VH-VL binders against Lon protease homolog 4, chloroplastic/mitochondrial (LON4). Designs and how they scored, part 1

No score or structure here was measured in a lab: all are predicted.

Target 1, 223 residues: Lon protease homolog 4, chloroplastic/mitochondrial (LON4), of Arabidopsis thaliana (Mouse-ear cress) (q9m9l7r79to301)
Amino acid sequence: VIALPLPHKPLIPGFYMPIYVKDPKVLAALQESRRQQAPYAGAFLLKDDASSDSSSSSETENILEKLKGKELINRIHEVGTLAQISSIQGEQVILIGHRQLRITEMVSESEDPLTVKVDHLKDKPYDKDDDVIKATYFQVMSTLRDVLKTTSLWRDHVRTYTQACSLHIWHCLRHIGEFNYPKLADFGAGISGANKHQNQGVLEELDVHKRLELTLELVKKEV
Positions, changes and structure headers below are counted from each chain's first letter, unless a header gives other numbers; antibody chains are not in Kabat numbers.
ipSAE, averaged over its two directions, is called F for ESMFold2-Fast, E for ESMFold2 and O for OpenDDE. V2 adds 0.75 times the mean of E and O to 0.25 times the DockQ between the complexes of E and O.
Where letters were taken out, [cut] stands.
The coordinates of atoms that the task and the answers printed are left out; those that the model quotes come from them. Centres of patches stay.

## First folded at step 6 (VH-VL; framework fv_mosunetuzumab)

Design s10 (from a4 with heavy chain D101T)
Fold by ESMFold2-Fast, scan of step 6:
Structure s10 (fold): chain C 223 residues (1-223), chain A 121 residues (1-121), chain B 112 residues (1-112)
Amino acid sequence: as target 1 above (223 residues)
Amino acid sequence: EVQLVQSGAEVKKPGASVKVSCKASGYTFTDYYIHWVRQAPGQGLEWIGWIDPYSGGTKYNEKFKGRATLTADTSTSTAYLELSSLRSEDTAVYYCAREYTYGSGDYFDYWGQGTLVTVSS
Amino acid sequence: DIVMTQSPDSLAVSLGERATINCKSSQSVLYSSNNKNYLAWYQQKPGQPPKLLIYWASTRESGVPDRFSGSGSGTDFTLTISSLQAEDVAVYYCQQYYSYPTFGQGTKVEIK
């Protein structure tokens, strides 16, 4: 799979993320992947804090254009997200996060777009009827409902998740009420004001109860 | 009602490939992982791998890696197991099975009826 | 790989009597963080796929009669049928899901 470096934040499962791809070789490879039946790439957060100096698109594209091959693989987090290539319009690519991935090895050492082999990660199984995880789930749900009702968070971040959440707060609250445990943890982390390192920590946590606890900590800061 | 309906019995020669289908109905296909398990005559159950129909992500038992390919077609709610380079030891009933509760456990609430694959010289 | 071993291979029990099937794992299937045992039990009748009976070592699947119970922790597990009925004649399998799934070799339950 093509490895796409993300400078500002990791791609959380369920979320949309626009990126700008200036490298014509990378863009061409993504266009070709989209012509295949399963148009996917891997999205991985950059490790260093160089990208935090500025959040401009120009700085982002300069960093991404400069890093290639072995240098790039050493500067991205090992755990990332399987990203569906939803659309390509000029240099803008819209990604939709699906599941966690872990890089196992580099396929190509050439100057061509970095290609890596990945393991598709799966959450550690959990008992949904266990009272401890159930209590944490309801606490996350309750806190999210309070945050979404009392702050502007739903206007700013929730729109990047689904159309149900972008139309009206009532529809969003009904929609999230149907979330399973992993989906609630991912959703809460993704709409929170968490920094990139905190969100990367959530992405890397395969124990669903621990991930819900991390998300609860992040969401509580919003109230 | 939830159902997993598999394709019919197959007879193959050594070295051939076989593709077994598993059509799901009665639930949202993309909400549950589908696993494949086989059972040789008079023997126990052996796990082959899983597929997430939502993402297309897969995981294989190392014994089958490189020979088994799991795919899913969301437009027809159908999962597929393709096994290549068949040997007589691959003669078995192949089951598809739905993982319990949206990925919360690798244990299985609904199973297909099974597909007998016979590999004969 | 976690190896699952069942005992006995075959068991003959009179109607209304207790049937006990044992399952041993080569390593613990107890996850310390949630204190759960990643262990399931299935019933398989001739010509049919396996049917889920018990998960998380002791949780009974909906619709399964209360004469079926699971117990044990770590590496040693038991499936008990408190009062064997004619329809309980089947092969029973334990399965771990602590790692990628592996099954016991099965225990055949017959009427004496």
Scores: ipSAE 0.534, ipTM 0.791, lowest interface PAE 2.4, mean pLDDT 85

Design s12 (from a4 with heavy chain Y102F)
Fold by ESMFold2-Fast, scan of step 6:
Structure s12 (fold): chain C 223 residues (1-223), chain A 121 residues (1-121), chain B 112 residues (1-112)
Amino acid sequence: as target 1 above (223 residues)
Amino acid sequence: EVQLVQSGAEVKKPGASVKVSCKASGYTFTDYYIHWVRQAPGQGLEWIGWIDPYSGGTKYNEKFKGRATLTADTSTSTAYLELSSLRSEDTAVYYCAREYDFGSGDYFDYWGQGTLVTVSS
Amino acid sequence: DIVMTQSPDSLAVSLGERATINCKSSQSVLYSSNNKNYLAWYQQKPGQPPKLLIYWASTRESGVPDRFSGSGSGTDFTLTISSLQAEDVAVYYCQQYYSYPTFGQGTKVEIK
């Protein structure tokens, strides 16, 4: 799959992310993938982008355009997200996160744009009827409901990043009540005020109970 | 009613390819991984791989990597196993099976009826 | 690969009597973080696909008669049929899912 570097935050499964692709080779490759009804790429967070907080979007985009092939693969986290290419309008590409990927190797004949081979990652199986994981799930659910009722988070963040809760607060609360364990963990992390390193840690955690615990820590910080 | 319905028996010559289908109904197709398992006559069960119908992601048993291809068509709720370079040792009943509980266990609550693939000269 | 070995290969049991099937894994299938054994049992009758009986080593699938029970932990597991019925004549398979799935070779249960 084409490897797309993300400078500011990882793509969490279930979330929408607009990106701007100025490299015409990358943009053309994404357009071709979408045309052939195989509209997927890998989205990977950049390592050590400490200057991103103070640098302009133009500076960040210029740096991304300079990173090619092996130099780029050494600058991205090996765990990322399978991203569906939902739309392409000019340079704007809308990605929808599906599930975790791990880079295994670079495709040597396709380094510009960077193409990588990936393992599709899968959550470690869990017993959903176990009382311990069930208790953690309900703590996350309860905390999220409290956060969404007592803050403007549902308007300012949820609408921007996901359509799961974009209508009215009561629709949002009802929809969340139907989430399974992995989806709740991902949703809570994605709407939290977590920094990119914390969200990358959530993305890398394949043990669903541990991921729910990480998410609980993140959402508790909002209350 | 959850149901997995597979295509009919196939007879192939060595070196040919076969494509077996598995049509799912009675549940949301994209919510469950589909696995493929084969059973040679009078022998035990052997896991081939899984496909995630939602993402198209796959995982293969190393023994079948390079010969087996798993695909899924979400518009028809159908999963496919294609096995190439067939040998007489590939004669078996091939099963599709639904993974239990939204991907939380690689054990199988519903199975297709099986497709007998016979490879003979 | 985790290798699953069943014993015996076949057994004959009289109607109403207890049948015991053993399954051994080449490495532990107990996950320490959740204290669960990643082990399932299936029943297969001739001409039919396998039917799930037990998962998480001891949890009985809905609709499976209570005469079927699973026990064990780590590397040694047992499927017990407390009072064999005529319809229980089948081959029984254990399966681990701690890693990618592997099955035991099967145990054939027959009426004496």
Scores: ipSAE 0.539, ipTM 0.798, lowest interface PAE 2.5, mean pLDDT 86

Design s13 (from a4 with heavy chain Y102L)
Fold by ESMFold2-Fast, scan of step 6:
Structure s13 (fold): chain C 223 residues (1-223), chain A 121 residues (1-121), chain B 112 residues (1-112)
Amino acid sequence: as target 1 above (223 residues)
Amino acid sequence: EVQLVQSGAEVKKPGASVKVSCKASGYTFTDYYIHWVRQAPGQGLEWIGWIDPYSGGTKYNEKFKGRATLTADTSTSTAYLELSSLRSEDTAVYYCAREYDLGSGDYFDYWGQGTLVTVSS
Amino acid sequence: DIVMTQSPDSLAVSLGERATINCKSSQSVLYSSNNKNYLAWYQQKPGQPPKLLIYWASTRESGVPDRFSGSGSGTDFTLTISSLQAEDVAVYYCQQYYSYPTFGQGTKVEIK
């Protein structure tokens, strides 16, 4: 798959993310992918440069324009997200996150755009009837419902998740009430005020109970 | 009623390829991973791989990498297994099986009836 | 690869008597973080696909008679049929899902 670097935050499964692609070769490759039956790419968070403390969008985007091939693969996290290419308008590409991916190797013929082979990741199986994970799930749900009722997060972040939340808070709460354990963990983390490292940690955590615990800490900060 | 209905028996010559279908009904097709498992006559069960109908993502048993291809068509709720470069050792009943509740386990609550693939000269 | 080994290969038991099938894994299928054993049991009758009996080593699937029970932890597991019925004649398979699925070779249960 084409590897798309994300400068500011990882793409959480279930979320929409607009990105801006200035490289004409990358943009052309995405347009070609979209006309195929599987319009997917991999979206990977850019690693922080240990020798630099730059955090501005302009600086990050300018640096990203310079990264190619092996330099780019060394600067992105190996765990990312399978991203559906929902739309392309000019330089703006809208991605929808689906599942976690791990980069296994670079395709040697591809230098620009970066193309990688990936493993499709799957959550570690869990017993959904176990009392401990069930208790954590309900605690996350309860905290999240409280956050959504007492803040404007559901209004501000509805554009980055699902259209079910766009009508009224009760529709959003009903929609969330049907989430399985992994989906609730992902949703809660994605709408929280978590920084990119915290969200990357959630994305990388394949143990669903541990991921729910990470999400619980993030959403508790919103109350 | 949840059911997985597979295509009929196939007879192939060595070196040919075969494509087996598995049509799902009675549930939301994209909510459950579909696994493929084979059973040679009088022998045990051997896992081939899984497909996520939602993303199209796949995982293969190393033994079948390069020969097996798993696909899914969400418009018809049908999963497919294509196995190439057939040998006599590939003679087996091929099952599709639904993974128990998405993400909760790689164990299987519903199975197709099986498709006998015979590879002979 | 986790190798699953069942014993015995075949078992003949009188109606109403207890049948015991053993399953051993080449490495532990107990996940320390949740203290769960990633082990399932299936029943397969001639001409039919396997049917799920037990998961998480000891949890019985809905609709499965209570005479079927699973026990064990780590590497050693047992399926017990407390009072064998005629309809229980079948081949039984254990399966681990700690890693990607592997099955035991099967144990055939017959009436004496």
Scores: ipSAE 0.597, ipTM 0.816, lowest interface PAE 2.0, mean pLDDT 86

Design s14 (from a4 with heavy chain G103A)
Fold by ESMFold2-Fast, scan of step 6:
Order: structure tokens, then C-alpha cells, then sequence
Structure s14 (fold): chain C 223 residues (1-223), chain A 121 residues (1-121), chain B 112 residues (1-112)
């Protein structure tokens, strides 16, 4: 798959993210992928630079334009997200997150664009009827409902989720009540005020109970 | 009623490829991974791989990498196993099986009836 | 990969008597974080696909008679049929799902 670097935050499954692709070769490759039956790319968060200026959007944009091939693969996290290419209009590409991916190796010697081989990741199986994970799930659900009901900023974040918040918050609250454990963990993390490293940690956690616990900590900080 | 219905028996020559289908009904096809398992005559069960019909993602047993290809067509709720470069030791009954639920993943409640693939010259 | 070994390869048991099948994994299938054993048992009758009997080492699938029970932890597991019936003649397989699925070689149960 084409490897797309993300500068500011990882793409969480279920969420959409607009990106701007200025390289015409990369953009052309994405347009070609979109014509396939499964129009997908990999989206991978950039590692922090040694200079550690994480707040500079201008510096980050300059770095993205300069990094190619093996230099780029060394600057991205190995765990990322299978991203569906929803739309392309000019330089703007809209990505929808699907599943976790892990980079196994670089496929192409070409720098235009970087392509990688990936493993499609699956959550560690678990017993959904186990009382301990059920208790954690209901704590996450309860905390999310409280935060969404009382905080306008959290309601704004819900509108970036692709599986399907209506315009009315109470329909969204009902809808999330139907979420399975992984979806709830991902949703809660994605709408939280978590920094990019915390969200990357959630994305990397294949143990669903541990992921729910990480999400619970992130959501509790808002209460 | 959940059903997995597989294509009929196949006889192939060595070096050929075979494509076995598995038509799912009675549930939402994209909600469950489909696994493929084979059983040589009089032998035990051997896992080949899984496919996620929602994403098209796959995982293969190392023994089958490069020879097995798993695909799914969501418009017809059908999963496919294609096995290339057939040898006599590939003679087996091939089963598709649905994962138990979204959480448990890798053990199987519903199985197809099986497809006998015979490789003979 | 995890190798599953069953014993015995076959056994003959009189109607109404207890049948015991053992399954050993080459490494532990107990996940310490949730204290669950990633092990299932199947029954396969001639000409049929396998049928799920037990999962999580000891949980009986809905519709499976209570004479079937699973026990064990870590690397050593047992399927017990407390009072063998004629319809229980089959090959029984253990399966781990701690990593990618692997099956035991099977144990054939027949009437004496």
C-alpha cells in the first residue's frame, strides 16, 4: 500500500480526516487506487523530530515535502491505519479509517510514492461475556454519555465520526449504545482531548480490555 | 438461519489452480471474518487463513503464503479461496467457516458443507 | 506455531461409560491478562464438517448435551464425555486460538 504520513494525529478507525497532498505523483497514485475495488492507502503518524517542535505546523509541512523513500519510512510509526480514499478534490484527500496495519517492509525502491508491505492487524480475541471487560466497557460508556451530555466541545468532535452521528446529540448517544467493545474504545479515544502519542498508544493496543482502560483514562480527564 | 453454502467438487490437473466459493446467508456478511480450513482424506484439520469481508484484509498460514489467495465479494456475500500450483498433496475437503463473534474471532460455529478438490493427472 | 497433540489416537468405550480425551499444547494458551485459556473442542462425524462443542476450555456451546465437559489450563486440557451415547461416535479435535489456529490430530471415539 501507499504510505501517507500524518503530521498531527493518527487516523483512528471510524473517523474521517482531510489531508492535503501537494506531490502530483502521490496524488496521481491515490487517484489510481481509488479506481480499484478497494481504494485504500496506509496512514501513519510521523515520529517526533529530534528538534521536538511539536507545535509548529509550518516546520512539519516543510519536513513532509522533503521526506522520501527510506528517510520517510524511518520517520513514521510502524503501526498505522488502513485508510479508505473517500474523495479527492484538487489537493484535498478525505481518508476514512478502517483497521490497524503494521509495516513489514518497503516494497518500492521509488520515492514517488513510498509503498510498503503491511500486515492487517486483528484484535486479540477475548470473552465478551467476561465480567471484568464488561464492567470496563460500561464504565467507558457511562463516562462518555456524561461527557457528551454536559460538554459542547465533545459534541463537536463527534461530528468527525463516519459511523453515523446524526445532527441531534441524543441520536448519537443512542447509536454509541450499540457499539461493540473495540468500536467504543476507538470512538472514545478519537473524540477525547488526547495528544497524538496517547492516541497512537490506543491505536497500537490490540488487547481490547487494555484499550478500553486507556480510553477510560482519556475520557475521565474530561469529567 | 445462518448458512454457508460452498461450490461443488472439483477435479484438477497438477499445476492448475482452483477457486472454491462460499456463499453466506442469514447474517450481515461484513460483520464476521471467514476462515478456510482443509482436511486431507483420513487426516486432521489444517487452517489456511482468514479474510475480513469488510476491509478485504487477510492473514495466511505460512505454509500457504504465495499459493492461496482469499477474496470476498460483498455484493453477493461470497468468499473465495483460490489455490494455485496444485499438487497431489492438495487433495482435500476445503471448508469455509465463520468466526464465532466479533470478540472471540478464531473458533467457529458455522461451517460450509465442504468442497472436495481432487488433484490427479 | 503452536503444536497441538491429542491422546489417545483412538479409544473404544462401552455405552454409558466415561470417555476421556487429552490435548497438550507445545506452549501455554493461557493469557495471563484475562486468565482465559484459548482452547476449543469440536466433534466431527463422517461426511460432515466439525461441530463446535466447547470454547474457552470449559464453556459449553448452546445445544451441546451436558455430558460433554472441558477442563484444564495452560498446556494440558481434557474433554470428558460422562456417559457415552451411540450418537457420540465421532472424531474429536482440540483447537487453540491463542495465536493463528492450529488443531490436534484428532481422537477417534468408538463403541466397544
Amino acid sequence: as target 1 above (223 residues)
Amino acid sequence: EVQLVQSGAEVKKPGASVKVSCKASGYTFTDYYIHWVRQAPGQGLEWIGWIDPYSGGTKYNEKFKGRATLTADTSTSTAYLELSSLRSEDTAVYYCAREYDYASGDYFDYWGQGTLVTVSS
Amino acid sequence: DIVMTQSPDSLAVSLGERATINCKSSQSVLYSSNNKNYLAWYQQKPGQPPKLLIYWASTRESGVPDRFSGSGSGTDFTLTISSLQAEDVAVYYCQQYYSYPTFGQGTKVEIK
Scores: ipSAE 0.530, ipTM 0.801, lowest interface PAE 2.4, mean pLDDT 86

Design s16 (from a4 with heavy chain G103D)
Fold by ESMFold2-Fast, scan of step 6:
Structure s16 (fold): chain C 223 residues (1-223), chain A 121 residues (1-121), chain B 112 residues (1-112)
Amino acid sequence: as target 1 above (223 residues)
Amino acid sequence: EVQLVQSGAEVKKPGASVKVSCKASGYTFTDYYIHWVRQAPGQGLEWIGWIDPYSGGTKYNEKFKGRATLTADTSTSTAYLELSSLRSEDTAVYYCAREYDYDSGDYFDYWGQGTLVTVSS
Amino acid sequence: DIVMTQSPDSLAVSLGERATINCKSSQSVLYSSNNKNYLAWYQQKPGQPPKLLIYWASTRESGVPDRFSGSGSGTDFTLTISSLQAEDVAVYYCQQYYSYPTFGQGTKVEIK
C-alpha cells in the first residue's frame, strides 16, 4: 500500500481525517487507487526527530513534503492505519480509518510515492463476558457519556466519526451504546484531548483490555 | 440462521489451481473474520489463514504463503480460497469457518460443510 | 508455532463411564494479563465439520451437554465426558488460539 505520513496525530479506526497532499505524484497515485476496487492507503504518524540538533528551525509541514523513500520510512511509526480514500478535492484528501497495519518492508523501486508491504493487525482475542474487562468497558462508556454531555467542543471531534454524532447528543449516545470493546476504546481515544504519542500508544495496543484502560485514563482527564 | 455454504467437490491435476467458495448468510458478513482450515484424509486439522471481509486484510499460515490467496466479495457475502501449484499432498477437505465473535477469539462456532479437493494425475 | 499434542490417540470407554482426553501445548497458552487460557475443544463425527464444545479452556458452548467439561491451565489441558453416551463417538480436537490457530492430532473415542 502507499504510505501516507501524518504530521500531527495518528488516524484512529472509525474516524475521518482531512489531509493535504501537495506532491502531485502522490496525489495522482491516490486518485488512481480511488478509481479501483481497493481505494486504500496506509496512514502512519511521523516520528519526532529526536536526533536533530539542527541549527535551523524545522517545521513538520515543510519536512513532510520533502521526505521520500528510505528517509520517509525511517521517519514514520511502523504501526499505522488502513485508510480508505473517501474523496479527493484538489489537494485535500479525506481518509477514513479502518484497521491497524504494521509495515514489514519497503516495496522495491517504490521511492516515489513510498509503497510498503504491510501486515494487517488483529486485536488479541479476549473473553467479552469476563467481569474485569466488562467493568472497564462500562467505566469507559460512563465517562464518555459524561464527556459528551458537558460541552459542544467535543461534539466537533465526534462529528468526524459518524453523522449520528452530528445530529443530536441522544442519537450519538444511542449509537456508541452498541459499540464493541475495541470500537469504544478507539472512539474514546479519538475524541479525547490526548497528544499524538498517547494516541499512537492506543493505536499500537492490541490487548483490548489494556487499550480500554489507556482510553479510560485519557477520557477521565476531560471531566 | 447462520450458514456457511461451500462449493462442490473438485478434482484437479498436479500443478493446477483450485478456487473454493464459501457463501455466508444469516449475519452481517463484514462483522466476522472468515478462516480456512483443511483436513487431509484420516489426518488432523490444519489452519490456512483468515480474511477480514470488511477491510480485505489477510493473514496466512507460513506453510501456505505464496500458494494460497484469500479474497471476499461483500456484494455476494462470499469468501474464496484459491490454492495454486497443487500437489497430491493438498488432497483434503477444505473448510471455511467463522470466528466465534467479531474479535473474541480465533475459535470457530460455524463451519461450512467442507469441500473435497482431490489432486491426482 | 505452538505444537498441540493429544493423548491417547484412541480411547475405548463403556457407556456411562468417564472419558478423559489430554492435550499438551509446547508453550503456555495462558495470558498473564487476563489470566485466560486460549484453548478450545471440538467434536468431529465422520462426514461432518468440527463442532465447538469448549472455549477459554473451561467455558461450555451453548447447547453442549453438561457432561462435557474442560479443565487445565498453561500447557496441560483435559476434556472430560463424565458419562459417555452413544452419540459421543467421535474424534476430539484441542485447539490453541494464543498465537495463530494450531490443532492437536485428535483423539478417537469409541465404545467398548
Scores: ipSAE 0.594, ipTM 0.812, lowest interface PAE 2.1, mean pLDDT 86

Design s17 (from a4 with heavy chain S104T)
Fold by ESMFold2-Fast, scan of step 6:
Structure s17 (fold): chain C 223 residues (1-223), chain A 121 residues (1-121), chain B 112 residues (1-112)
Amino acid sequence: as target 1 above (223 residues)
Amino acid sequence: EVQLVQSGAEVKKPGASVKVSCKASGYTFTDYYIHWVRQAPGQGLEWIGWIDPYSGGTKYNEKFKGRATLTADTSTSTAYLELSSLRSEDTAVYYCAREYDYGTGDYFDYWGQGTLVTVSS
Amino acid sequence: DIVMTQSPDSLAVSLGERATINCKSSQSVLYSSNNKNYLAWYQQKPGQPPKLLIYWASTRESGVPDRFSGSGSGTDFTLTISSLQAEDVAVYYCQQYYSYPTFGQGTKVEIK
């Protein structure tokens, strides 16, 4: 798959993300993929260098324009997200996150845009009836309900779940009540005020109970 | 009522390809991973791979990588296994099976009835 | 790959008698973080697909008679049929799902 670097935050499964693709070769490849009805790419968060306190958008965009092939693959996280290309309008591309991916190797070091081979990742199986994970799930759900009642987080983002959350708070609360454990962990992390490193940690965590615990820490900060 | 209904028996020559279908009904097709498992006559069960009908993502047993292709058609709620470069040792009953609950484990609550694929010259 | 080995290959048991089937994994299928064993058991009758009996080593699937029970941890697991009925004649398979699925070779249970 084409590897798309993300400068500011990872793409969480279930969420929409607009990106701006200024490289005409990359943009053309995405348009071709969509036309051939293979409308998927990999979306990978850009790594910070060791000396950076924080990344400025200007600094990050300069890096993206210069990094190609092997240099780019060394600057992105290995775990990313399978991204459906929902629309392309000019330089703006709308991505929808589906599942976690892990880069296994670079397809061609000499080719532009960067193309990688990936493993589709799957959550480590869990016993949904176990009292411990069930308790954590209900803590996340309870905390999210409190967050959604006391903040406007649900209004500020475009998400796969947005239709239910755009109408009224109780529709949103009912909708998330139907989420399985992985979906709740991803949703909570995605709407939290987490920084990119915290969200990348959530994305990389295939143990669902540990991922719920990470999400609980993030959403508790919002209450 | 949850059902997985597979296509009928096939007889193929060595070197040919076979495509087995598995039509799901009675549940939301995209909510459950579909696995493929084969069983040679009088022998045990061997896992081939899984497909996520929602994302189209797949995972293969290394033994079948390069020969097996798993696909799914969400408009017809049908999963497919295509196995190429057939050999006599590929003679087996091929099963599709639904993962118990989406994301909870690679163990299987519902199975198709099986499709016998015979490879003979 | 985790190799699953069952014993015995075949077992003859009288009606109403206890049947015990063993399953050994080449490495532990116990996940320390949740303390769960990633092990399932299936029953297969001639001409039929396998039927799930037990998952998480000891949890009985809905609709499975209570005479079926699973036990064990780590690398050594047991399926017990406390009082064999005529309809229990079948081949039984253990399966691990700690990594990608692998099955035991099967144990055939017959009436003496």
Scores: ipSAE 0.552, ipTM 0.795, lowest interface PAE 2.4, mean pLDDT 85

Design s18 (from a4 with heavy chain S104E)
Fold by ESMFold2-Fast, scan of step 6:
Structure s18 (fold): chain C 223 residues (1-223), chain A 121 residues (1-121), chain B 112 residues (1-112)
Amino acid sequence: as target 1 above (223 residues)
Amino acid sequence: EVQLVQSGAEVKKPGASVKVSCKASGYTFTDYYIHWVRQAPGQGLEWIGWIDPYSGGTKYNEKFKGRATLTADTSTSTAYLELSSLRSEDTAVYYCAREYDYGEGDYFDYWGQGTLVTVSS
Amino acid sequence: DIVMTQSPDSLAVSLGERATINCKSSQSVLYSSNNKNYLAWYQQKPGQPPKLLIYWASTRESGVPDRFSGSGSGTDFTLTISSLQAEDVAVYYCQQYYSYPTFGQGTKVEIK
């Protein structure tokens, strides 16, 4: 798959993310891929280096234009997200996150665009009737309901979720009540105020109970 | 209610390819992984791989990597197994199976009826 | 890969008597973080696909009769049929899902 570097945050499954692709070769490849029955790319968070985090989006985007091939693969996290290319309009590409991926190798030394071989990752199975994981799930749900009820600012993050919550808080709360354990963990992390490293940690955690615990820690910090 | 209905028996010559279908009904097709398992006559069960109909992602048993291709068509709720370079040892009943409820494990609550593939000259 | 070995290969049991089938894994299928055994059991009758009986080593699938029970932990597992009925004549398979799925070779249960 084409490897797309993300400068600011990882793509969490279930969320959509607009990105801006300035490289015409990459953009052309994505446009061609979108014409396929299930057009996909890999979305991978860019590793911090420098150490000046200099979180200026303009500086980060300038660096992305300079990274090619082996230099790019060494600067992105190994675990990322299978991203459906939903739309392309000018330089703006809308990605929808589906499942976790791990880069296994570069397909060739083809640089524009960087193409990688991936393993499709799957959550480690869990017993949904186990009292311990069930208790953690309900704690995450309860904390999310508190966050959504008490802070209007969280509504901005909810807008990036593919199964969008309605304008009214009741509809959103009812909707998340139907989430399974992995989906709740991903949703909670994605709407939290977590930094990119914390969200990358959630993305990398295939043990659903541990992922729920990480998400609980993130959302509790916001209450 | 939940059903997995597979295509009919096939007879193939060595070196040919076969494509078996598995049509799902009675549930949301994209919510469950579909696995493929085969059983040679009088032998035990052997896992081939899985497909996630939602993402199109796949995983293969190393023994079948390079010969098996798993695909899914969400518009028809149908999963496919294509096996190439057939040998007599590939003679088996091929099953599709639905992974138990999302996230709970690679064990299987519903199975297709099976498709007998016979490889003979 | 995890190799699953069943014993015996076949057994004959009289109606109403207990049948015991063993399954051994080449490595532990117990996950320390959740203390669960990633082990399932299936029943297969001639001309039919396998039917799920037990998962998580000891949890019975909905609709499976109480006479079927699973036990064991780590590498050593047992399926017990407490009072064999005529309809229980079948081949029984254990399956691990700790790693990529692998099955035992099967145990054929017949009426004596």
Scores: ipSAE 0.480, ipTM 0.782, lowest interface PAE 3.0, mean pLDDT 85

